VH-VL binders against q8ixk2r445to577. Designs and how they scored, part 115

Target 1, 133 residues: q8ixk2r445to577
Amino acid sequence: FFGMLQNKGLTDYCFDYNPPDENQIVGHQVILYLCHGMGQNQFFEYTSQKEIRYNTHQPEGCIAVEAGMDTLIMHLCEETAPENQKFILQEDGSLFHEQSKKCVQAARKESSDSFVPLLRDCTNSDHQKWFFK

## First folded at step 7 (VH-VL)

Design gg59 (framework fv_recaticimab)
Fold by ESMFold2-Fast, scan of step 7:
Structure gg59 (fold): chain C 133 residues (1-133), chain A 119 residues (1-119), chain B 112 residues (1-112)
Amino acid sequence: as target 1 above (133 residues)
Amino acid sequence: QVQLVQSGAEVKKPGASVKVSCKASGYTFTDYYMHWVRQAPGQGLEWMGYINPNSGYTKYHQNFKDRVTMTRDTSISTAYMELSRLRSDDTAVYYCARYHRGLSWFDPWGQGTTVTVSS
Amino acid sequence: DIVMSQSPSSLSASVGDRVTITCKSSQSLLYSSKNENYLAWYQQKPGKSPKLLIYWASTRESGVPDRFSGSGSGTDFTLTISSLQPEDFATYYCQQYYSYPTFGQGTKLEIK
C-alpha cells in the first residue's frame, strides 16, 4: 500500500512527517495533521517487511518505536527491517507493533491542540484504525 | 546483468527543452529509485532529483524544480528527465543512477548523455 | 544541504605511492543506532560515469581492489590508495547519503 495513511476515528487527519531540518530526518516524532491529498510529507508506504516508509526522503525514513516509549519516531530504513520498525497492518485497519504488543492510536499531543500517533493497549476503537487513501 | 542505458547526445538552442531517457534492465525496475545527477565540463557532480518508479513520486533539488520534470514508463522500464528553458550553463553530461532502497548509494550509473546548449 | 568538502582539489603522485584524500561533512553522517556512516566514495575516469568504490565509509564494493580503503566517522573521512597503480589516475568524489545526496567537489589524482 502507498498513499496518505488516514485515521478512521479522527477522520480529517493523516500521518505526517515534517522534521525541523529536512536534511536530518532521524529522531523526530511523527505527527497527525489535516489530510491535504497532495502526498509530500503525508506520503507513506507499507512494505512486505511490515515497515511504514517515509517515501519522500532519501534515504528513506522508517517509523520506529524505541524500547519503553509510546511515540512513533523516524529512523532510517535498513536492508532487513529491525523489530522496532515492524507494524502488522490488520484487515480491520489496526496497526499492531509486535515488539511492544501495542496498537497505534490517534491521540492528542501533550500540552498542545495537536494530534500524534501513539502506542496504546489494543482496542476496537476507530481511533486505532488506519487506511491508505 | 544490471544495466542503465541512456539516450544519445543532444545539441539544443537556449530556451529549448531536452528530454533524456534511461532504460533499465537486469532488475525489477519498480523496486529501486532512479536519480539524476549532472556534471558540467570540468566541474563536479550535481544532484538534480529522483523518481520512485513504482508510485511516480518525484523530488527535485530547488535549483531545478521550476524547470525539471522526471517521469517513467514502467511498461518499457524507462525513466525520463526533461529540462526546459535551457541556458548555456546547462551544458553538461546528465546521468541516471539507481538508488538502493534502504542502502542509498548509487549503483549502477548510466553511461551519461551529453547535452550541449549553444546558440 | 549537507556541504561536503574534499582536500586536496588536486594531487600529483607516482606509481607505488600511498595516496590519501580527505572528505569533511558540515554535519555528522553517523547513524548511531547502527554505528554506520552514510558516506560513499566514487572513482571517475575521463569520459566515463562514476564507479562506486566504497559505501558505509569503509565497506569496499565487490570487485574493487584491496589497495582502496575508506576510514573515518562522523564528519571526517579518508580514502586511501595504498600503492598507486597507473589505472588509478582519476577524479575521486565523496558523497553523503544521510540526507538528499550531496558530493564533494572532487579530487583530481594526476601522474607526477
Scores: ipSAE 0.006, ipTM 0.722, lowest interface PAE 9.4, mean pLDDT 89

Design gg6 (framework fv_recaticimab)
Fold by ESMFold2-Fast, scan of step 7:
Structure gg6 (fold): chain C 133 residues (1-133), chain A 119 residues (1-119), chain B 112 residues (1-112)
Amino acid sequence: as target 1 above (133 residues)
Amino acid sequence: QVQLVQSGAEVKKPGASVKVSCKASGYTFTDYFMHWVRQAPGQGLEWMGYINPDTGYTKYHQNFKDRVTMTRDTSISTAYMELSRLRSDDTAVYYCARYHRGLSWFDPWGQGTTVTVSS
Amino acid sequence: DIVMSQSPSSLSASVGDRVTITCKSSQSLLYTKNQKDYLAWYQQKPGKSPKLLIYWASTRESGVPDRFSGSGSGTDFTLTISSLQPEDFATYYCQQYFSYPTFGQGTKLEIK
C-alpha cells in the first residue's frame, strides 16, 4: 500500500509529517491534518516488514513508538525493522502496534485544536480505523 | 561524483517497443526515487512517472499508464523505462532524473536518450 | 494537475541586462505548515539536460552564480538574472512539486 493514510472516524484527516527543520527529520511527532494529497507530507508506504515509511525524506523515515510512550514519532528506517516500528494493518482497519499491543487512535492534541495519532487500548471505535486512499 | 548515464539513441517503427536504461553511480541507488521525464522536439518537459528503487513501487502518469513499465536492477544500480506500442508522437528525448525524496526536485538528470519513431 | 504558466515564451536581451522571467501556478504552492513554496527553476541549454538552479522558490543550488535569484510566493513566482552573461542564453523552466511534478512551458532567452 502506498498513499494517504486516512481515519474512518475523524473523516477528512490523514497522517501528516511536517518537521520544523527539514534537516532534522527524526524525533518529531506525527500529526493528523486535513487530507489534501498535495505536497509530500501525507504520502506513506506500508511495507512487507509492517513499517509505515515516510518516503518523502532522505534517508527514509519510519514511524515508531518509544518504550512507555503513546505518541508516534519519526525514526530512521533500519535494514531489519525493529519491533517498535512494526504496525499490523488488520482486516477491520485497525492499526495494531505489535510491541505495545495497542492500537493507533485519532485524538485531539491536549494544548490545541489539532489532532494526532496516539496509542490506546484497542476498541471498535471508528477513530481506530484506518485505510490508504 | 553523482552521475546518471543513459543508453544510446534508438530508432523504432510505429507499434514497436523501446527500453531505455539509466545507470546510477556515486550514491546509494536505493536511497533516491528515479523519475522519467520526456521532451518532444522543440517542446517542454513532460513527467511520465517514477520508481522507488528500494521497494520496486511505481507511479505512472495517467497518459502513460497503459504503455509504460518502469523497473530496476539493484545489483547493477540501473533503472529501466519501457514504452510499448510506439507512435510517431512518442518521438522525444527521454530523461531519467534523481528525485530528492525529502525535498522533491530533480538533481542530477541523465544526459537523455533520443527515441525517434518513424514509418 | 496543477497547471504552470510562464511568461514571456521568449525574451531577447543583451549581455549585462537584468532579466525577469515569471511563473504562475493554477493553485497555491505554499504549504502553510512549513511556510515553504514547492517551486523549482531549471536551466536547459540546447542539446543538454535541464540543470537545477533554484528550489523552495528562492534557495540557490550550490554552484549556481549569485546573479540568479528566485522570489515570489503562493501562485506568482519570478526568476531574475541580475547581470546577464553569455552562458545564460538558454531555456528556463519552472516546476511545481506540491503535487506530482508539472512544468511551465518554458521561456527561451535569446541574444538581442
Scores: ipSAE 0.007, ipTM 0.565, lowest interface PAE 11.5, mean pLDDT 85

Design gg60 (framework fv_recaticimab)
Fold by ESMFold2-Fast, scan of step 7:
Structure gg60 (fold): chain C 133 residues (1-133), chain A 120 residues (1-120), chain B 112 residues (1-112)
Amino acid sequence: as target 1 above (133 residues)
Amino acid sequence: QVQLVQSGAEVKKPGASVKVSCKASGYTFTDYYMHWVRQAPGQGLEWMGYINPNSGYTKYHQNFKDRVTMTRDTSISTAYMELSRLRSDDTAVYYCARFNRYGSVPFDYWGQGTTVTVSS
Amino acid sequence: DIVMSQSPSSLSASVGDRVTITCKSSQSLLYSSKNENYLAWYQQKPGKSPKLLIYWASTRESGVPDRFSGSGSGTDFTLTISSLQPEDFATYYCQQYYSYPTFGQGTKLEIK
């Protein structure tokens, strides 16, 4: 699947990656931003290795979660996906992070007016349901 | 065996367009980005852009974005690069080169090059 | 764009000589999580396409003679040919692939 990865609960918000320096795509947090429908910074690929790839950059970036953290950050993809880069997009739309056994949830960034995807205990909340548009 | 075979030499007038093809064989076409690099006579290598053959997504260098179009046809494992509004300084050898999606090994296979001459 | 600066622009050497080509990048090419430098070296013979010699700054491509070696990290890189052979007459290019590819200006190696 390719497209904008949109939240069911925050219906106007999509996964977005806009690194401060396009020459260094690694290490910055993935955010949620208003879906603009133009692809670009909001265009992602879900692969058979269970990766969420940012493939508007070469080398491709892969969303990852560091051990003990709950934020999604950009790493470089690997030919064999490491466990911290694997997300199972389930039939109900939940995005399950295998290594941590948690789900990706749309959440407000602490003390901010912005939104980010974070790992949380899995629930039936629409804020944990995602789809490609 | 991996091969990238490009179309033959072209001679064009200023203002015309040229479309170069690059046919891939010996590997899964959609597993590698296809980049285009040109080289003017006696000059170095200049990156023009790439296409992701799987998605069709393209990225062009700023110097070419208003004149270049990169496409592919997955049914025949062929990538295309079209450069419009040709100028005499577009005279160059144009190469396609593959690059795996992971960025782990850069341009390990190149096409043989297509000479494009722009003259009045 | 990441700017690649290569030197010298040309040199002449005799068979058996040790030659050194340097390459500098405007920013670090080191991916610290893996301790890998995204820097490659290519050889181009007249009328031919470039050939990959070295990637990750120091890893030789399969089939490349061991007289070719790459070294360096971060922003400063070197290609060394320890015992120059007649078939090494060529132009050599460094290339970063940390971001959108950029190449050095090239070094033309002329065998005396």
Scores: ipSAE 0.328, ipTM 0.807, lowest interface PAE 3.8, mean pLDDT 90

Design gg61 (framework fv_recaticimab)
Fold by ESMFold2-Fast, scan of step 7:
Structure gg61 (fold): chain C 133 residues (1-133), chain A 120 residues (1-120), chain B 112 residues (1-112)
Amino acid sequence: as target 1 above (133 residues)
Amino acid sequence: QVQLVQSGAEVKKPGASVKVSCKASGYTFTDYYMHWVRQAPGQGLEWMGYINPNSGYTKYHQNFKDRVTMTRDTSISTAYMELSRLRSDDTAVYYCARYTRHGKVPFDYWGQGTTVTVSS
Amino acid sequence: DIVMSQSPSSLSASVGDRVTITCKSSQSLLYSSKNENYLAWYQQKPGKSPKLLIYWASTRESGVPDRFSGSGSGTDFTLTISSLQPEDFATYYCQQYYSYPTFGQGTKLEIK
């Protein structure tokens, strides 16, 4: 699957990654932003290794969650996907992070009206359901 | 065995277009990016852009964005690079080179090169 | 673009010599969380395509003789060829792959 990774509950919001410049893609938080349909910062690939890849950059970025954290961070992809970069996209749209046993949820950033994807206990909330558009 | 085999030499007039092919074998074509790099006579290597053969996504260097088009045909494991509105300073050897998607190992295999001569 | 600068542009040496080629990047190529530098070295002989020698600044590609070694981190990198052999006379390029690929201008290693 390739495209915009959109939230079912926050229907206008998509995964978005806007690195500081095109020469530095690692270490920053993945955000949610209004879906614009123009690709680029919102174009992702879900792979057979259960990675969410940022293909608009080379080398490719892979979404990861570091141990003990709940934020999604852009890392460089590895030859073999490490556990912290594996997400199971389930039939109901849930995006399950295998290492933490938590689900990706669209959430409001603390003290802000901005939104970010965060790891939370898995629920049947539409805010935890995602699809490629 | 991994091989990248490119099309033969071309001689073009200024203003024409050239389309170079790169046929891959010995590996899964869609598992590696295909980049294009050129080299003018006696000069260094200049990156032009890449295509992700799996998705079809392309990224071009700003110096080529208005004149280059990269495509692929997965059924024959072939990548193409078309450069339009040729100028004399486009005279160069054009290479395709594969690149791992994860970026661990850069250009490990290169095509033999295609010489493009642009002259009046 | 990340700009890569090589020195020297050309070098004359004899078989058996130790040769050092330097490469500098306009910004750090270090992925600090893993301590990996996204810098490669290539060898190109006249009329041939480039051949990968070293990646991750210091990791030698399979089949590359151990007389080739890479070192450095961040913005300053070195390729060393110990005890030059006749087949080593070629042009050498550094390349960053921290972002979209850019190459140094090349160092032509000539027989003295």
Scores: ipSAE 0.334, ipTM 0.798, lowest interface PAE 3.5, mean pLDDT 90

Design gg62 (framework fv_recaticimab)
Fold by ESMFold2-Fast, scan of step 7:
Structure gg62 (fold): chain C 133 residues (1-133), chain A 120 residues (1-120), chain B 112 residues (1-112)
Amino acid sequence: as target 1 above (133 residues)
Amino acid sequence: QVQLVQSGAEVKKPGASVKVSCKASGYTFTDYYMHWVRQAPGQGLEWMGYINPNSGYTKYHQNFKDRVTMTRDTSISTAYMELSRLRSDDTAVYYCARFPRYHGTAFDIWGQGTTVTVSS
Amino acid sequence: DIVMSQSPSSLSASVGDRVTITCKSSQSLLYSSKNENYLAWYQQKPGKSPKLLIYWASTRESGVPDRFSGSGSGTDFTLTISSLQPEDFATYYCQQYYSYPTFGQGTKLEIK
């Protein structure tokens, strides 16, 4: 299952990954950007291991949250998904980060006009609801 | 037993197309990218591109992107590489090789190679 | 493209010799977040496909004899065969996978 991962509340925005160095895809924050369906930056796969993969690069990137942080960053995918890379996409559209017990929410980046996905306490907000398009 | 088995040798005229197959067995076909690498007689190894067998996504080297098409058929665990508008300098052995989707090793399993000869 | 340069292009050796092959990359192959160098070494015998010997610069592939070892970091790498055996006469290639793959020109190991 793969496609653009779009937010229900921030209706025109999708997960987007555009690293400054295409040869080193790790360590940068995942952003939200206007959904356009062009290029590789908005194409993600949700796997049976509960990973969100950026698989237009090899080796593949897997979205992760580092301990104590609330930002989603790109890590390299492992043979067995580590706990910090597991997200449960629930029937209601919530994206639950298993290790932290928090949900992914569309949010405005501090002191900026840009948007990013962040971990927040789970609520029934449309800003925490996601679907593949 | 993990194997990649390629189609047989081909002899083509300049301007023709060739399609090489690579059949995987002994592992989950969609867990590894399939890369294509060629080797001209007496020369080194040259990377051409890859396909993600799960999604169908392809990445081609700039030197081949206007002439190469990589596809796969997951129902028979087979990857294909088609090279069009063949030139005499496309004469080479063409290899398929697998690479893990996750952070892992390198090209650990290779096909036996397919010799493509382009002559008039 | 990341350019890989191997030296020597060929060498002659005798069974029992210690052989070293070097490989230089035009850019660092060190992936800082993993502290790993994205470099592999392959052996190719005439008429055969390449065989993986070493990945991540120094990790030996399963089933590869311990006389083969890899070392180096960043831009300079070495493959060492500590005591050459008859079956080791082949062409050796280094390969980077930090970007899309590129290979060295190869080193042909010949009987002296």
Scores: ipSAE 0.344, ipTM 0.808, lowest interface PAE 3.7, mean pLDDT 90

Design gg63 (framework fv_recaticimab)
Fold by ESMFold2-Fast, scan of step 7:
Structure gg63 (fold): chain C 133 residues (1-133), chain A 119 residues (1-119), chain B 112 residues (1-112)
Amino acid sequence: as target 1 above (133 residues)
Amino acid sequence: QVQLVQSGAEVKKPGASVKVSCKASGYTFTDYYMHWVRQAPGQGLEWMGYINPNSGYTKYHQNFKDRVTMTRDTSISTAYMELSRLRSDDTAVYYCARWKHYGSGFDYWGQGTTVTVSS
Amino acid sequence: DIVMSQSPSSLSASVGDRVTITCKSSQSLLYSSKNENYLAWYQQKPGKSPKLLIYWASTRESGVPDRFSGSGSGTDFTLTISSLQPEDFATYYCQQYYSYPTFGQGTKLEIK
């Protein structure tokens, strides 16, 4: 699978990675933004190693969650995917983070009108359902 | 009814700056990226950059990076493109264009602003 | 930058003719697992803004007549007008959106 990773509940919002400094492609938080399909900002690949890769830049970035955190951060991809970079895209559209045993949910960022993907306890909410467009 | 209405034609001297406006209506301004594309007389289309009206984040083509500034005012649904240190080869029609949801291309364009740079 | 090259630069045709315009990219525009090409076609009439005709290489924009069709994949793309009408005399541009947008140099369709 690759393309825009869209949320079922927060209709028209997609994973977006657009760091302010193009020379530092990793280290920033992944956000949700209206789906517009420009490959460099909203293009992700779901790999056989259960990674969500940002493929439009070299070196390639991989979405990760640091221990004890709930935010999705861009890290450098590794030859063998570490546990904090593994997400199981399930048949029902849920995106299960292996290491934390939590699911990725579309959520409003506390201090603003912006939206972000966060780890939350798994539910049957449409805000936890994702698909590649 | 989606519309993008741009400011009027400008005539500038070499070395001056020009600021073009693009007023959006008929949709939620902060929900779509606004791009700027120019076209020199008898030439093709040249992408200059975009602004995310929600965050204010901008990305400029390397050819314009040192001279262009893109801004927006969400209270009046207006995007701006300012180009500084104008040269004669900056003579062109400047367009704002909305990036279509789901990456389907530029679905709405402003009418264009003619900028003439002459001595 | 991904370079887009169009041919021909100009084309003369008569009403009722079938015309084809080609566009080549310096690298593949295909998302292979999705089987989608990130290519659009625009029509521009003198003194007017460009108008979106085709996106995803072959999908017609709403309101665009059936005589316009897009085809191709990867690096080679074609815009076809099956039966040219008087209002179709214009300049046509291809545009990639696999990366930051770049356009072909345009093909001017002139009356013969």
Scores: ipSAE 0.008, ipTM 0.573, lowest interface PAE 10.4, mean pLDDT 85

Design gg64 (framework fv_recaticimab)
Fold by ESMFold2-Fast, scan of step 7:
Structure gg64 (fold): chain C 133 residues (1-133), chain A 120 residues (1-120), chain B 112 residues (1-112)
Amino acid sequence: as target 1 above (133 residues)
Amino acid sequence: QVQLVQSGAEVKKPGASVKVSCKASGYTFTDYYMHWVRQAPGQGLEWMGYINPNSGYTKYHQNFKDRVTMTRDTSISTAYMELSRLRSDDTAVYYCARYGYKYGSAFDIWGQGTTVTVSS
Amino acid sequence: DIVMSQSPSSLSASVGDRVTITCKSSQSLLYSSKNENYLAWYQQKPGKSPKLLIYWASTRESGVPDRFSGSGSGTDFTLTISSLQPEDFATYYCQQYYSYPTFGQGTKLEIK
């Protein structure tokens, strides 16, 4: 699977990774931004190892969730995917994070109109349903 | 060269509908969202909505949601904006604009505009 | 919706003048991780479509003269024309793209 990772409930928004500097692509939060249809920083690959890869850069970035956190952070991809980088994309569109046993949900960040993907208890909310476009 | 060419001026009666076309050339039509923005005489710019030409997905501003329909025909790289139940205050120049510059940021290419006059 | 307010609504100036137009947003347009603001400036001449001048608050679009500059961050933004030329008399609009697009009311720059 390749493409823009779009939310079913927050239908205008896609996974987006726009690091402050291309030399420091690791360690920043993945956001949600208006889907523009151009790929680029909204282009992700879902792999057979259950990774969500940001492969427009070398070395490739892989989305991870650090222990005790609910935010999605960019890490370097590894030869064998670590547990914190594994997401099971289910048939219903749920994106299940194996290590935490939680689902990725589109959520508003604090009191702003910024949106981010966050780990939440799994529900059947459309805000937890994702698809590649 | 990249360009957007719109249909010609329209004069309509109150209560009628108008359908404006916007033909894209010089780029891959399905790679960029197409937005519609209008401007009443002597007034500022007002965003109406957008269409994703690849999927056909649309998002409309609340002020237009019950009267506007945006569609596209990928075989001829053309987007359409139809506004129904026209009122005299719908008299405006209607623009299509490509949105996708710097991560879906600014409108880098605009159509030349279509003047719609609603009068009785 | 994010509300954009421009001032002044109109401004009279002479060729060679330094001109400043301001724009204020009802909430921050700053993407803090990249230190970028989701703000653009457009120029519109009578009977013509708007033309993109500046995006990311301060990045000049290709082909736009260097006398045009944008500055500001968060909620307060400025477009400056350092030495006004005859072709610069036009209406200028700011636009946010942090959410669904909204525009300022416009500033008409008139010859004195």
Scores: ipSAE 0.007, ipTM 0.594, lowest interface PAE 10.0, mean pLDDT 85

Design gg65 (framework fv_recaticimab)
Fold by ESMFold2-Fast, scan of step 7:
Structure gg65 (fold): chain C 133 residues (1-133), chain A 120 residues (1-120), chain B 112 residues (1-112)
Amino acid sequence: as target 1 above (133 residues)
Amino acid sequence: QVQLVQSGAEVKKPGASVKVSCKASGYTFTDYYMHWVRQAPGQGLEWMGYINPNSGYTKYHQNFKDRVTMTRDTSISTAYMELSRLRSDDTAVYYCARFGYRYGTAFDIWGQGTTVTVSS
Amino acid sequence: DIVMSQSPSSLSASVGDRVTITCKSSQSLLYSSKNENYLAWYQQKPGKSPKLLIYWASTRESGVPDRFSGSGSGTDFTLTISSLQPEDFATYYCQQYYSYPTFGQGTKLEIK
C-alpha cells in the first residue's frame, strides 16, 4: 500500500511531512495537512515490516514514536524495523502502535489551526481510522 | 518516449454519458498520479480530479463530484474519465496529464486532448 | 480553492521584445520547509495541449529555452520572456499545486 494516508474523521486531511531543512529530514513531527494529491510531502508507503515510510527523500525516513511520547517523529529507516517504528494497520482502519498499545488519532495541535497524528487510547472514533488514497 | 494518448472526439446528446480513455507509455504507469483537466471553447483550464493508478483512489473537484468517475486498468496502462448527465456547458476539450507525486514537479506530460461536444 | 489571478489577459508584442506576465495567488504557495513555491507556468498554442515551462516558480523544465524565466515567492509570481521569438506567440497559464490544482485565466500573447 502506498499513497496519501488519509483520516476518515478529519475529512480531506492526510499525513504530511514537512521538515524545516532537507538536510535535517529526521527528528521533526509528522503533521496532517489538506490532501492535495501532489505527492511530495504526502507520499507514504506501508511496508511488510509494518513501517510507514517517507520515501520521496534519500535516505528514506520511517515514522516512529519515541518512548514515553505521543507524537509521530521521522527517523531514518533501518534494515530491521525497530519496535518503535511498527504500526499494525487493522481491518477497521486503525493504526495500532504495538509497542505502546495505542492508536494513531487525528488531533488539533495545541492552540494552532494545525492538526497532527498522535497516539491515544484506542477507541472506535473515525479520527482513529486511516486508509491509503 | 513518454506519451499519453487519448481516445477520439465524441458527440453526445444532453443527458448522455461520455467515457474518455488515456493510454500511458514510456514510463511506469503506477508511479504518477493521473489528473483530468478540461477546457471549454475560448476558456481557461479547469481541474476535474485525479486518480492514483496504484491504489485506485480518486479525488474529484466539488463541481464534478456527483457526475464524474475516474478509473484505471493497470494491465493496459490506461486511465478513464467518465462524465454523466451531460449538458451543453460540458462541451470542452478534456485532457489527461500526469503528475509526479514522488517528485512534485507539476504536469509535465499531457494527452493530446479529447473534444467532447454536447448538443441536441 | 486557491484563486489564481493572472494579468494581463492579453498583450501585443513584437519579436525581440521583453515580455512579462504576472500571477497572484489568494494565499501563499511557499512550502517553507523546502523553501519551494508550488507554482508552474504552461504554454498553450491553438489546438494543442499545454506544455510545462516552469515548475517550483523558477525551475525551467528540460528542453525549455533559457529566454523563459520564472520568479517570485509567496503570492506574487512573474513569467518573463527576455527576447520574444515567433514561436512564443501563445496563451500562458500559471498553476498552483500547493493544494488541489487551480489555474490562472491565461494571458494571450499576440503579434503586434
Scores: ipSAE 0.006, ipTM 0.602, lowest interface PAE 10.2, mean pLDDT 86

Design gg66 (framework fv_recaticimab)
Fold by ESMFold2-Fast, scan of step 7:
Structure gg66 (fold): chain C 133 residues (1-133), chain A 119 residues (1-119), chain B 112 residues (1-112)
Amino acid sequence: as target 1 above (133 residues)
Amino acid sequence: QVQLVQSGAEVKKPGASVKVSCKASGYTFTDYYMHWVRQAPGQGLEWMGYINPNSGYTKYHQNFKDRVTMTRDTSISTAYMELSRLRSDDTAVYYCARYTRGKSYFDYWGQGTTVTVSS
Amino acid sequence: DIVMSQSPSSLSASVGDRVTITCKSSQSLLYSSKNENYLAWYQQKPGKSPKLLIYWASTRESGVPDRFSGSGSGTDFTLTISSLQPEDFATYYCQQYYSYPTFGQGTKLEIK
């Protein structure tokens, strides 16, 4: 399924990826921004390989977590999804990152008024509940 | 052509409630958030909150969240802002404003509704 | 909340003058991944609603005269009116939209 990936607790915020060059989509952090309904930078696809793909243009990007980090970074998609790119969208809306055994939470970025998705210990918080619109 | 038309001026006593309307035309009402901003006489602009007209979700500034209610009626493309337990320092012009698609800057504003709270 | 501070609070000028208004934010408004500043400028005439002039710090809204220009990045921003016209006497506000909206206190542009 596909669409804008919206947070239940931070209700007007969606996964957002807005790279500085439309043809260079890797290496930057995924953020949260007000849901705008236009797709584009907020359009994601959840795949049968448990990837969250940013797929509006070439090259194809897949959300990943680098070892020891808690931030979500855009990487190139691979033919077989590596473990660091696998997220389980559970029935309760949790996005569970299999490799780290942690959940994606909407959180305020350190020293700013912006929001980002971060890996945190799994809780039943609405800030850890996500759904596609 | 986009237009936001607000209800007329109100005079209220302290402790009363006021409900201001904002009727949208010239665009798809549910595609844009509607924000409310007020301005006390001779003062600057103060953001109060917004409503997502598609979902009905609201977000209020902490200064107003115990007294403000924002609603909408999609059948008539109208947003409402109700402020309760009015104080004399709530005397202000109240504006509705829509955000530009994909952004939170205000590209169109209503004409304003003057609310005077006096004994 | 992000605090916005404008200077000056008021200034007097004559038609034909170049005027500049400054806006400073308590934190960066730069979305570094796209190199965009989430800063807008509005004009408000007495008894009227604010009118959008500039967004993304430097992009003019459609229909706004080219004598209006915005510049700056991060925390320091400027609105310039290159050749002041009679209809430009108004109060000007900056607004950040990096977080929930906050406005500067306004700069009143008065006839000298």
Scores: ipSAE 0.007, ipTM 0.554, lowest interface PAE 12.7, mean pLDDT 85

